# Ledger of designs, part 124: VH-VL binders against q0atu2

Target 1, 119 residues: q0atu2
Amino acid sequence: MLDKKARIRTSREYRNVFEKGKRLSGRFLIIYYVENALDNNRFGFITNKKIGMAVIRNRIKRQLRAIVREYQGQVKNKHDIVLVARAGIGKSSFEGMEKDYIAIMKKAGLFARNANKID

## First folded at step 6 (VH-VL)

Design u65 (framework fv_recibokibart)
Fold by OpenDDE, second read of step 7:
Structure u65 (fold): chain C 119 residues (1-119), chain A 121 residues (1-121), chain B 108 residues (1-108)
Amino acid sequence: as target 1 above (119 residues)
Amino acid sequence: QVQLVQSGAEVKKPGASVKVSCKASGYTFTGYYMHWAKQAPGQGLEWIGEINPKSGGTNYNQKFQGRVTMTRDTSISTAYMELSRLRSDDTAVYYCARDKYYWESLYFDYWGQGTLVTVSS
Amino acid sequence: QIVLTQSPGTLSLSPGERATLSCRASQSVSSDYLHWYQQKPGQAPRLWIYYASSRATGIPDRFSGSGSGTDFTLTISRLEPEDFATYYCQQYGDSPLTFGQGTKLEIK
C-alpha cells in the first residue's frame, strides 16, 4: 500500500483535484492532476459500479495502487493525482493497465520521456 | 434551461486569427467541461479540444495543437476558442458543447448553435 | 486514434420503413463510451443515444441502440418524416475523441 502521506483521503481533497486540475483520458484510465503545496505527490483512486462487482472494483484498485507505487519515484513532485478507472479496465490485463498509466502520465508531462519500469 | 449561445459568423483572411465565444446559461458554468468541435461544409464532426472552466485547464486534439487556444471568463460564463494562422481548410462551423459528466459519460448533452468561420483571400 | 466508420454513407428509405445504421470502430470501445447524435441541416447536433443503447430525454422508443466491442447499431423501427437527418456516432474510449463520418438518412 502507498504511504499514508502519499494518498488523497478526503472528499474535499478529491473535489479540489477534480475542480482545479487538468484531466487526460487514456484507454483504461482518466487522470486528474493538479499541483499541490506539499513536497510529495498524493494519489487517489476512483472506481464505480460500472466496472463490476465490489470484488472486481477492489481488485482493480489494488492493481492501480501497485502500478502507482512501482513508478512513484519517477513522477514529478508536488502533484495531486486522481486515477479514475474506466469501464473497460475490468477486462484489461495488469500489463495493459500499466502501459496505459505510463502512456497517460508521459502525455501529461508527469513522467520523463525515458521513464521505464524500475527493477 | 441550459443554453449555449455562440458569437456570430466571421470572415477572415489566411494567416489571421479568429476567436469564437460561447456563453453558457441555465447551469453552473464551472461545473462542466466545455468542448469544441469543427464541421467543414458538407463534412462530419471533428473534435478540437476541451477546457475545464473552473481551472482553465485544457486538452487539445494534436491536429490543432499549436494553433488553438481555449480560454474562459467565469464572470460571464463564457468560453472562448481562438484559432490562429488560419487557412482555407479552417472554413467550417464551430460548435461548443457541454460535457454532461466530466469523468463518467463523456458525451455532449447541449450544443451551441454554431459559428461559421470563413477563411478566404 | 480510434476510427469510427459508419455505413451506409447514405440511406434512402420511405416513412414507415425500418432503418439500420452501422458504426464500426477500429478497436474495441466500451458501450459506456459510444454515443449517437442526430443533426438536421442548418442545426447543431443533438444527443440521441448514449451508452450505446440509452435514449436521450425525449427520444421516441422507435429508436434503439445496440452493440458492443467494435460493432454498434442504431435502429429505427418505423421511420417518421422527422427522422430523416444525418446521424453520427462518437467515442471517447480513448484519446482523442472521435466521430464517425455520419450516415445521411434521406427520404426516398
Scores: ipSAE 0.222, ipTM 0.809, lowest interface PAE 2.8, mean pLDDT 91
Fold by ESMFold2-Fast, scan of step 6:
Structure u65 (fold): chain C 119 residues (1-119), chain A 121 residues (1-121), chain B 108 residues (1-108)
Amino acid sequence: as target 1 above (119 residues)
Amino acid sequence: QVQLVQSGAEVKKPGASVKVSCKASGYTFTGYYMHWAKQAPGQGLEWIGEINPKSGGTNYNQKFQGRVTMTRDTSISTAYMELSRLRSDDTAVYYCARDKYYWESLYFDYWGQGTLVTVSS
Amino acid sequence: QIVLTQSPGTLSLSPGERATLSCRASQSVSSDYLHWYQQKPGQAPRLWIYYASSRATGIPDRFSGSGSGTDFTLTISRLEPEDFATYYCQQYGDSPLTFGQGTKLEIK
């Protein structure tokens, strides 16, 4: 699970990322991201009705949090990042979501030079 | 009555820069992403990039990265696209277009009329 | 990047005929991110079909979109003179956003 301080929690914080951030679309994920004034990264997660029923949306959120936690050490410090799940994510495997996350984070320039799975 | 009105045609020499404007009206300018696309004569559309008018944050197609700069002026609801180091294959009509939803790129519901940029020696 | 291939490149038909336009993606694209635009010479593109099958405001019901995965189709059941134009498909299933090369409908 992600540490509490590494989570975007309030509507105001989400709004800040959407309004001031950049976005980059992947296959299953869209990320919105902005540099913050803190000494740590924070992550937010949005799942919408197009993904499927609540049980599917909850599973996706848990899997995304696990992926983010695993690669947390590769993310450039001082960023607020919101992951928005796209409609097709419900049909994806865990591996598919993981690969998409790595690809978009690298493309956004948010990962260190060599972004690897933290084991 | 959403409208996107672009600046007029430009003729430039190779190596010059061109800056095209797109003035928005009839909606909240900062509520929607603005995109730019290129259409060479007799050819299809190519996406150049996008800007968040509220923040000024941009995301460019790698093919144009390093030569394109997108900006905006919220006081006059105008977006700009500047393309530098012009080549003959930059001759094209350039379009601005509005992204339907603020926080997700889906489709372009309104387009500017286009700006013809001709690059010739 | 996802390449969208439209076929045929040019389709010559008469008013009253049925037109079927294909858009094939190099990788699977969710229908929620496949859209179609109509463009007439000297004009900007206009949104025509979004989410693969939903008609934009004011678009006649003779137009229909369908498809999923890698294969998408725009169908015009009975061509009217004003339908002769170039049609482009567009995806944002993955970055960068791409368009097909277009299918031009020509009057025979």
Scores: ipSAE 0.213, ipTM 0.770, lowest interface PAE 4.8, mean pLDDT 88

Design u66 (framework fv_recibokibart)
Fold by ESMFold2-Fast, scan of step 6:
Structure u66 (fold): chain C 119 residues (1-119), chain A 121 residues (1-121), chain B 108 residues (1-108)
Amino acid sequence: as target 1 above (119 residues)
Amino acid sequence: QVQLVQSGAEVKKPGASVKVSCKASGYTFTGYYMHWAKQAPGQGLEWIGEINPKSGGTNYNQKFQGRVTMTRDTSISTAYMELSRLRSDDTAVYYCARDKYYWESLYFDYWGQGTLVTVSS
Amino acid sequence: QIVLTQSPGTLSLSPGERATLSCRASQSVSSDYLHWYQQKPGQAPRLWIYGASDRATGIPDRFSGSGSGTDFTLTISRLEPEDFATYYCQQYGDSPLTFGQGTKLEIK
């Protein structure tokens, strides 16, 4: 799970990312992202009803948090990033979600170097 | 009250560049993304890209990457789309369209009237 | 990229008839990101249905949208003369954003 400091927690903070940020769509994920005035990165996660039942949405959200945590050292500092899961993500493998995340983060210019798992 | 007013028709030679403007009124310009789309004569719509007027950040359809540049001027609530190295198949009506940046409302609710760009030799 | 295929390409009907327009996606699209636009000759497109089934402001009740996954439908229960236009479906689920080729609804 991500530390409290690394999470977007309030509706106002989510709105700020949508209002100020850019967006980029991948196969299973959409990211919204903006530079922040903090000393760290913050992540938010959105899974809507189109993905499936609550148990599926909760599993997806947990897996996305794990992926983000695994690659957090590769993300350029001082960004607020919101991940929105798309309907098709429910049929994806963990590996498929991971590859999509890496691809969109690289395309967005948010990875400082080639992404690798954090040991 | 919301209006998007585009610049007038242009006639260009192959290899030239064209810059189309889209002036917004009736809302907070920096509160909505602006998109651009192309419609060749008798054809359907094709998405070119988007700009966030608040940050200036852009995202382009790869098909137009390297030839398109989107900018904005917040002091006059105007967005611009510049297309370079024009070819005959760039002849089309170009539209700007407004989009809410909230994740739940990703659609084009208002469109400009369109700008006809003709590329002829 | 997601390809949207609309059928039929042209639909010839008379006022008072029912119209059914189809939009099929090459891969699954969340209903939240499937939209329909109406365009008349010489005019800009206008948002008609968003999120597969929600009518935009001012759109008459005779219009309804439905569908999920890869199959979406726009239905007009009883055509009025003003409804004859070209309808485009659009997906906002994946980059690049894409539109269908359009269904031209014309008077018979």
Scores: ipSAE 0.013, ipTM 0.607, lowest interface PAE 8.4, mean pLDDT 86

Design u67 (framework fv_recibokibart)
Fold by OpenDDE, second read of step 7:
Structure u67 (fold): chain C 119 residues (1-119), chain A 121 residues (1-121), chain B 108 residues (1-108)
Amino acid sequence: as target 1 above (119 residues)
Amino acid sequence: QVQLVQSGAEVKKPGASVKVSCKASGYTFTGYYMHWAKQAPGQGLEWIGEINPKSGGTNYNQKFQGRVTMTRDTSISTAYMELSRLRSDDTAVYYCARDKYYWESLYFDYWGQGTLVTVSS
Amino acid sequence: QIVLTQSPGTLSLSPGERATLSCRASQSVSSDYLHWYQQKPGQAPRLWIYGASSRATGIPDRFSGSGSGTDFTLTISRLEPEDFATYYCQQWGDSPLTFGQGTKLEIK
């Protein structure tokens, strides 16, 4: 479970990431990431209407949270990271999302090359 | 306490339609998604679809797409599942179940008592 | 879709024995989205274990869940008479939601 302190919650926090952060695009995800002044990472999630109905968007968000939680211990600390779901993600499998997340995080230099699931 | 009370058993002919109701109480009806599941006699469970009671938005299992319609009446906290063009293999107990979101987890925490639908010529 | 295969189909044991139920997924499922339900004849399923390893409210500590990826297990350390029922695993990791075919735990 992601602790409250590990969550981007306010519009101001999101705005800061979008304005000051770096952007990388994957197949299903776009990530914005910026260093923060904390000792922990904070994650935010954005699902646009292009993905589909609200129930689908909410499910995708839940799935992304699950993925983030699974690999949380392998992400470099002191980052605010916003995940933006791309339109095609609604048709992807969970494994597909996971693979894309790992790939994009590695590309960003936030993951180790040998990042694996953490039980 | 949370309760989901479903309508009574139905007997239908092939080609007919059946509409099962699920009345919710003990919680805010529009605050939780409602799901439906099928259980054929002596078999396991099969997910049919979900509805957002607040918006009326639905998402169906592709297997039932085109034959199932989920609706709700918020004024009486009741969800409905209608299955059309019935055939013998639709004979089953149908359950409504509340969708509970607890952080990164999602599960069915409350179930209706089930509604037996029998399709026979 | 994600297919959940449970084994064994039927498990015959006596009260006091240890029970081990397996659920294998055709592809990886987040532990947060793998759950177990108990069902007795003539009754609706009841949430038993959620998030692979968390006991639902009121579930005795003799029940435990474990596993990750594609392999999940429900264990009953010491069977009580009321534990004999059918147990289903279920995943929310991908659409459509799917259930295992169930393991019937019956008294020997």
Scores: ipSAE 0.023, ipTM 0.693, lowest interface PAE 5.4, mean pLDDT 91
Fold by ESMFold2-Fast, scan of step 6:
Structure u67 (fold): chain C 119 residues (1-119), chain A 121 residues (1-121), chain B 108 residues (1-108)
Amino acid sequence: as target 1 above (119 residues)
Amino acid sequence: QVQLVQSGAEVKKPGASVKVSCKASGYTFTGYYMHWAKQAPGQGLEWIGEINPKSGGTNYNQKFQGRVTMTRDTSISTAYMELSRLRSDDTAVYYCARDKYYWESLYFDYWGQGTLVTVSS
Amino acid sequence: QIVLTQSPGTLSLSPGERATLSCRASQSVSSDYLHWYQQKPGQAPRLWIYGASSRATGIPDRFSGSGSGTDFTLTISRLEPEDFATYYCQQWGDSPLTFGQGTKLEIK
C-alpha cells in the first residue's frame, strides 16, 4: 500500500504539479514531475474514461500504485510525480505498465542508481 | 486574436549559435506549453522539444539534446530556442507552436510564422 | 522512435475528385494521439484533424479522418482548389513526438 504521506491529495496539489512541472510521455503513461520542498516523494494518479469502464480504470489505478510502491526506493527524493494513464493502458499487461514506468522514470533522470551496485 | 510572432531570418557560419524568439499575444502565455519544430528546405517537420512557460521546465528530443536550450521571459511573453554548434544540415525553417497543459490531446493549435536559419560558410 | 510513413508522397488529382491520404506507423498508436496538419508553401502548418477523426475549428465537412492501430487515413470527399497543399500526420503515442514526411496534393 502506498503511504498516505507519499500521496498527492488535493486538486490544488495536482494543479501545482501540472503547472510548475516538466512532463515526459511514455507508451502507456505520462508523468508530470516537479521538485518539492518536503523530505519525501509524493505520487498522484489519474485515469480517465477513455481507458475503459470503471472496473478497468480501478484495476489500472491499483496496479500503478503497486508499481510505484515497488520502485519507491529507486526514485530520487523530494519530488511530486503525477502518473496520467494514456488511452492505450487498458490493453496493456501489468508487466507492460511496469516496463513503461521504469523507462520513463529513467529517461526523466528520476531513478537513483541500482541499490545492488557498490562503488 | 492569438498570435505567435517569431524573430527574423538569420545567416550563420558553421560552429556558431543561433537564438530564435517567439512572442506570444492574445492569450495567457503561461497557460500553454510551447514547442519548437524544424523543417529543412522541401522536407517534413521534426520536433525539437518543449518548454512549460510557467516553470521553465523543458523536455528535448534526444537528437537535439546537448545542442538545444529553450528558455522564456514571462514579462514579455516570449519563448526562445538556442541551437549551438551549427552544421549545414541545421539549415531550416524553425517554428514555435502552442499546446495545452492537458495530457489528453497533445497537438499544436497555433504556430509562429517560422524563422529561416541558413548555415553556410 | 515511432516512424510515420505517409503514402503516396505526391498525389496528383483534379478539383472535384476524392483524395485518400495514408499514414502508417511503425508501431501501434492510440487514435487519441494521431493528428493531421495542412501546410501551404511559405506558410506555417495548420491543425486540420486531431485525435484521428475530429475536425479542427473551421475545417470543412469534406475532410474526414479515420483509422486505428498502425493505419490512419485522411479523406477529402470532393477536392476544391484551396485543398491542394501538403498534409502531415503527427503522433505522440510515444516519445519523441514525430511527424510523417508529408503527402503533397497537387493539381493534375
Scores: ipSAE 0.332, ipTM 0.800, lowest interface PAE 3.4, mean pLDDT 88

Design u68 (framework fv_recibokibart)
Fold by ESMFold2-Fast, scan of step 6:
Structure u68 (fold): chain C 119 residues (1-119), chain A 121 residues (1-121), chain B 108 residues (1-108)
Amino acid sequence: as target 1 above (119 residues)
Amino acid sequence: QVQLVQSGAEVKKPGASVKVSCKASGYTFTGYYMHWAKQAPGQGLEWIGEINPKSGGTNYNQKFQGRVTMTRDTSISTAYMELSRLRSDDTAVYYCARDKYYWESLYFDYWGQGTLVTVSS
Amino acid sequence: QIVLTQSPGTLSLSPGERATLSCRASQSVSSDYLHWYQQKPGQAPRLWIYGASSRATGIPDRFSGSGSGTDFTLTISRLEPEDFATYYCQQYDDSPLTFGQGTKLEIK
């Protein structure tokens, strides 16, 4: 589970990211992201009714949190990032969502290019 | 009534810059993303990029990255696209088009009338 | 980059006939993010079908869209004179956003 400090929790905080942030669309995900004034990253997750019934939306949300948690060490610090699931995500595999997340985060410049490489 | 009105035709020399405007009316300007697309004579459409009028945040097609700059002025509900270091193959009609700000809609429901940019010596 | 290939490039038909326009994607595209636009000479494109199968406001019911995965179709059941135009498919499933090269529907 992501620590409470690493989660966007309030409607006001979500609104700030949507209104001030940049947007980047992937195959199954849209991210909205903005630099924050905190010591850490915060993530938000949105799944709407267009994706499907609550059981599907809850599964997608859980899987997205797991993906974010796995790659949190590669994300540049001091950002608020909201992941919005697109309608087609319900038909995606876990691996498909993971690849899309990595691709959009790299394209946004939010992943460290060479976190594990020492020259 | 939603309307997007673009600036008039431009004739430029190679190496110059052009700045096209798109004035929005009939809706909340900051509620919808604005996109720009290129259509060369007798050719299809090519996506250039997008701007969030609320934040000013932009995303560009890599093909145009480094030559395109998108801006907006919320006080007059106008979006701008500037293309620099013009070449003959930049001769095209340029369109603005709106898209819903949030993820609820992801299609271009209204388009500007187009601006013809001609690049010639 | 997803490449959209439309066929035929030009389709010559008479009013009253059925038209079938194809759009093929180089990789799978969610139908929710496949759209069709109509463009007449000297005019801006106009949204025609969104989400592969939903008609935009004001579009006659003789137009229908279908398809999934990599194969999408726009069908006009009975052509009217006003339907002769260029039709473009577009995907919003992956960045950069891309359009097909268009199918020109012309009077025979």
Scores: ipSAE 0.008, ipTM 0.620, lowest interface PAE 9.4, mean pLDDT 87

Design u69 (framework fv_recibokibart)
Fold by ESMFold2-Fast, scan of step 6:
Structure u69 (fold): chain C 119 residues (1-119), chain A 121 residues (1-121), chain B 108 residues (1-108)
Amino acid sequence: as target 1 above (119 residues)
Amino acid sequence: QVQLVQSGAEVKKPGASVKVSCKASGYTFTGYYMHWAKQAPGQGLEWIGEINPKSGGTNYNQKFQGRVTMTRDTSISTAYMELSRLRSDDTAVYYCARDKYYWESLYFDYWGQGTLVTVSS
Amino acid sequence: QIVLTQSPGTLSLSPGERATLSCRASQSVSSDYLHWYQQKPGQAPRLWIYGASSRATGIPDRFSGSGSGTDFTLTISRLEPEDFATYYCQQYEDSPLTFGQGTKLEIK
């Protein structure tokens, strides 16, 4: 899972991203993002009650964190990024969520081209 | 300053209904879910259900389904919980509480002061 | 439904001592969705620890939470007189939301 330093934790920090950031919508996800003054990226996750009951929302949050963690090395440094799950995400597969995440991050220009990788 | 102020104590007869109010101030009422919980004398807390003040959508604990109705009035930032067909085991303090959905963890960050409902013949 | 079992039911200690309160879940609960509330007689519950280990605003650093899966712990390193209260754990993993039965921390 994501380190404490890589998480947006407070209501005020989420509000800052919503109010000052840019927005981009995918099929199942909306991202809000803004450059930060830190040396690292931070991620936040919001699963609205419209998605379904707590069990579904918590499963979606866990899956989104796993996706973000897997691709964190490809994300351009110094950004606060909040992922908001859309109502239809509960009917998506893990692979569907992953594809949507990659597509919107690329469209937002947040994926580094030719990023250094460890195998 | 966030505040949740509940209506005063009620004494009801078995079979009656009670409607408890929870007036919110100090924040955007429609931005946060409102929950209701019950605490019988000398007992622990029991979750009754939740309402989305923006949509009016509700989710109830199955134990109370059919007897509980949650509503809200956005013009006065007030949530309501009505419990019908009252019995003696409904005697309890009822609490409203705000759901802090912006953070990773969903939890109750502010609570009303509680409303004592006594059901007696 | 997820059942939360707290132990002990009552813990009798003196100021200055260390307190350890346990909360066991009948099913796995993600740490992000396990919370602790403090309640004093005649008062509403107050958020104390959220996400298993994060202190709520204004809560002294003598309080710490830990745990994962089915076993969670609230620890008070050095009890102060104002710490004697009932503590409830709560899960937000699954509906219906549930609370433990509470641990009453009382003066010996």
Scores: ipSAE 0.007, ipTM 0.560, lowest interface PAE 11.4, mean pLDDT 86

Design u7 (framework fv_recibokibart)
Fold by ESMFold2-Fast, scan of step 6:
Structure u7 (fold): chain C 119 residues (1-119), chain A 121 residues (1-121), chain B 108 residues (1-108)
Amino acid sequence: as target 1 above (119 residues)
Amino acid sequence: QVQLVQSGAEVKKPGASVKVSCKASGYTFTGYYMHWAKQAPGQGLEWIGEIDPKSGGTNYNQKFQGRVTMTRDTSISTAYMELSRLRSDDTAVYYCARDKYYWESLYFDYWGQGTLVTVSS
Amino acid sequence: QIVLTQSPGTLSLSPGERATLSCRASQSVSSDYLHWYQQKPGQAPRLWIYGASSRATGIPDRFSGSGSGTDFTLTISRLEPEDFATYYCQQYGDSPLTFGQGTKLEIK
C-alpha cells in the first residue's frame, strides 16, 4: 500500500497533472507527470472500463500499485505521476506491466541513474 | 469552436449497409474518443460503441457486435460508423459524440447533429 | 448491464414550479460517471450535468444534480419556458454504457 502522502487523492489534483503535465505512452501504460512543490512524489492510478470488468480493473490497479511501490525509491523526488492503463493491459502479465513501467519511467527521465531493479 | 458534423440522411433497403460519417473540427481529433449512439423514433438513446481515433481500437455494445464497424481517417479528422445487414428496427437517428481520452470525467461534451437512417422496403 | 430507470416518465408542470427528476441504477454507479443530458425535439442531446453534480459550461444555476450509489436526482429550482425538454441520465461506470429511458418535462 502506498502511504497516504504518496497518493493523488482529489479530482482537482488529477486534473492538474493532466492539464499541466507531460504525457508519455508505453505499450500498456500512459503516464502523465508534472513536478510538484512538495517534498515527496505522489501517484495516481486510472483503470477505465475499456480495460474490462470491475474485477479485472481492480486486479490491474492492485498490480500497478505493487509495481509503483517496488520502485518508488528510484523515482526522482517532487513529481506527481498518474498511471493510466491502456486497453489490452488485462491480457498482460505482471512482468510485462513491470517492464513497460520501467521503460516509460526511464524514457521520461524520472528514474535516478542507479535506480534499476530489473531482474 | 468544437464542431462535429455528420453526413446527411440515408434511405436503405433491408439487407443493405449504411456508413455514417462524423467530421471533427476545432480540436485535436486524436485526443478524444468518439462514440456512436442510436435513437429510434420516439425512443431513448442506446450506446453502440466507441473508437480511439489515435489507435483505431474499438469497443462495441454486444447488441450490435457483428453488424457494426467503426473506423476513422485521421488525415481528414473523420470518424465512420458502418452498420450492415440492415433491418427495419435499425431506422433511427444516429449520433456521434466525443469523449475525453481516458480519465477527465468520461462524458459526451459535444455531439453531432444526428443522421437519420430509414430502412424501408 | 446497468439498467437506469428514470421517473416519472412524463412530468407536467408550469413555469415557475420546481422539478425533481429521478434516476435509479440497478447497481451502484460512481457519481463521477453519472451524467445528465437535455434533448429538445429534432435536436442532438446536450451535456447538462456531469459527475452527478457539476453543471456543464453555460448551464444556469437553477439546475442542480445530486445523488450517489444507486439514486440520483436532477432538480430545477424554478422552471423557465426553455427548460421543457426530455432529460436523460447516463452511466459511464461499466460497459455497455447505458442511458435511462428519459423524463419528458412538458408544459401543463
Scores: ipSAE 0.006, ipTM 0.568, lowest interface PAE 10.0, mean pLDDT 85

Design u70 (framework fv_recibokibart)
Fold by ESMFold2-Fast, scan of step 6:
Structure u70 (fold): chain C 119 residues (1-119), chain A 121 residues (1-121), chain B 108 residues (1-108)
Amino acid sequence: as target 1 above (119 residues)
Amino acid sequence: QVQLVQSGAEVKKPGASVKVSCKASGYTFTGYYMHWAKQAPGQGLEWIGEINPKSGGTNYNQKFQGRVTMTRDTSISTAYMELSRLRSDDTAVYYCARDKYYWESLYFDYWGQGTLVTVSS
Amino acid sequence: QIVLTQSPGTLSLSPGERATLSCRASQSVSSDYLHWYQQKPGQAPRLWIYGASSRATGIPDRFSGSGSGTDFTLTISRLEPEDFATYYCQQYYDSPLTFGQGTKLEIK
């Protein structure tokens, strides 16, 4: 479960990340990210109608939140990060989404530790 | 009217650097990413990289990493691409193209007219 | 990186004929991120079809795009003289962004 303080809530906050942030594209995900002036990270999640019906989009959002929560301790502090699901994500496995998230976060330089460690 | 106007043709010697400009008008410059692409004579298009004009953040194609630098000046709505250590195979038309920040519009809807860069001894 | 292979390299046809241009990706690409551009000699590329099947503003309805996965097609139902140009497919699915080598549509 992501704490409410770790969530981007308002449209203004989302707009700030899109306009001031950097962007990196993965296979199933695009991330937008910017340093914040807070003491913590905040995450936002966007799913488009092109992904599928509401039930599919809601499943994807839940799975992405679970992935973000699992790797939260490895993300460099003081960032606002928005995950945008790409149309192809609906055909991905949970493991496929997880691998894409890890790869894109490492590429962005946002992981402080090796996220592929099993231990 | 949306326009992207690029600087004029350049002739450079091997080993030199070239800096191409792309001046945007008719829209909010900081609302769209700017991309650069290369087209060698008689050949297809090759993506060089992108810049977020609001933040200055860049992402480059690994093939050009270390030789390309993208910058912008928001006061004059102009993006720049500098290519260093020029080689003969850098002879090409270079294009700027815009792309919306939001993920729904990840395509190049407007392009500059192109800048011919010739590298010759 | 994703390699886009276009076929044929050159397509020679007459006005009034139907043209079909193919773009094959080295791996599956979501159709939302597959685009087509038209380029005439001495001109910049112009967005033609985005998201595999959506015509850009001002593009005549004789142009249609289709496909999914690895196989995409641009179709021109009845060629007009102004349609003879080079067409490039492009993917925005994975970094680095890549273009096909182009199909040159020329008058017979």
Scores: ipSAE 0.006, ipTM 0.622, lowest interface PAE 9.2, mean pLDDT 86

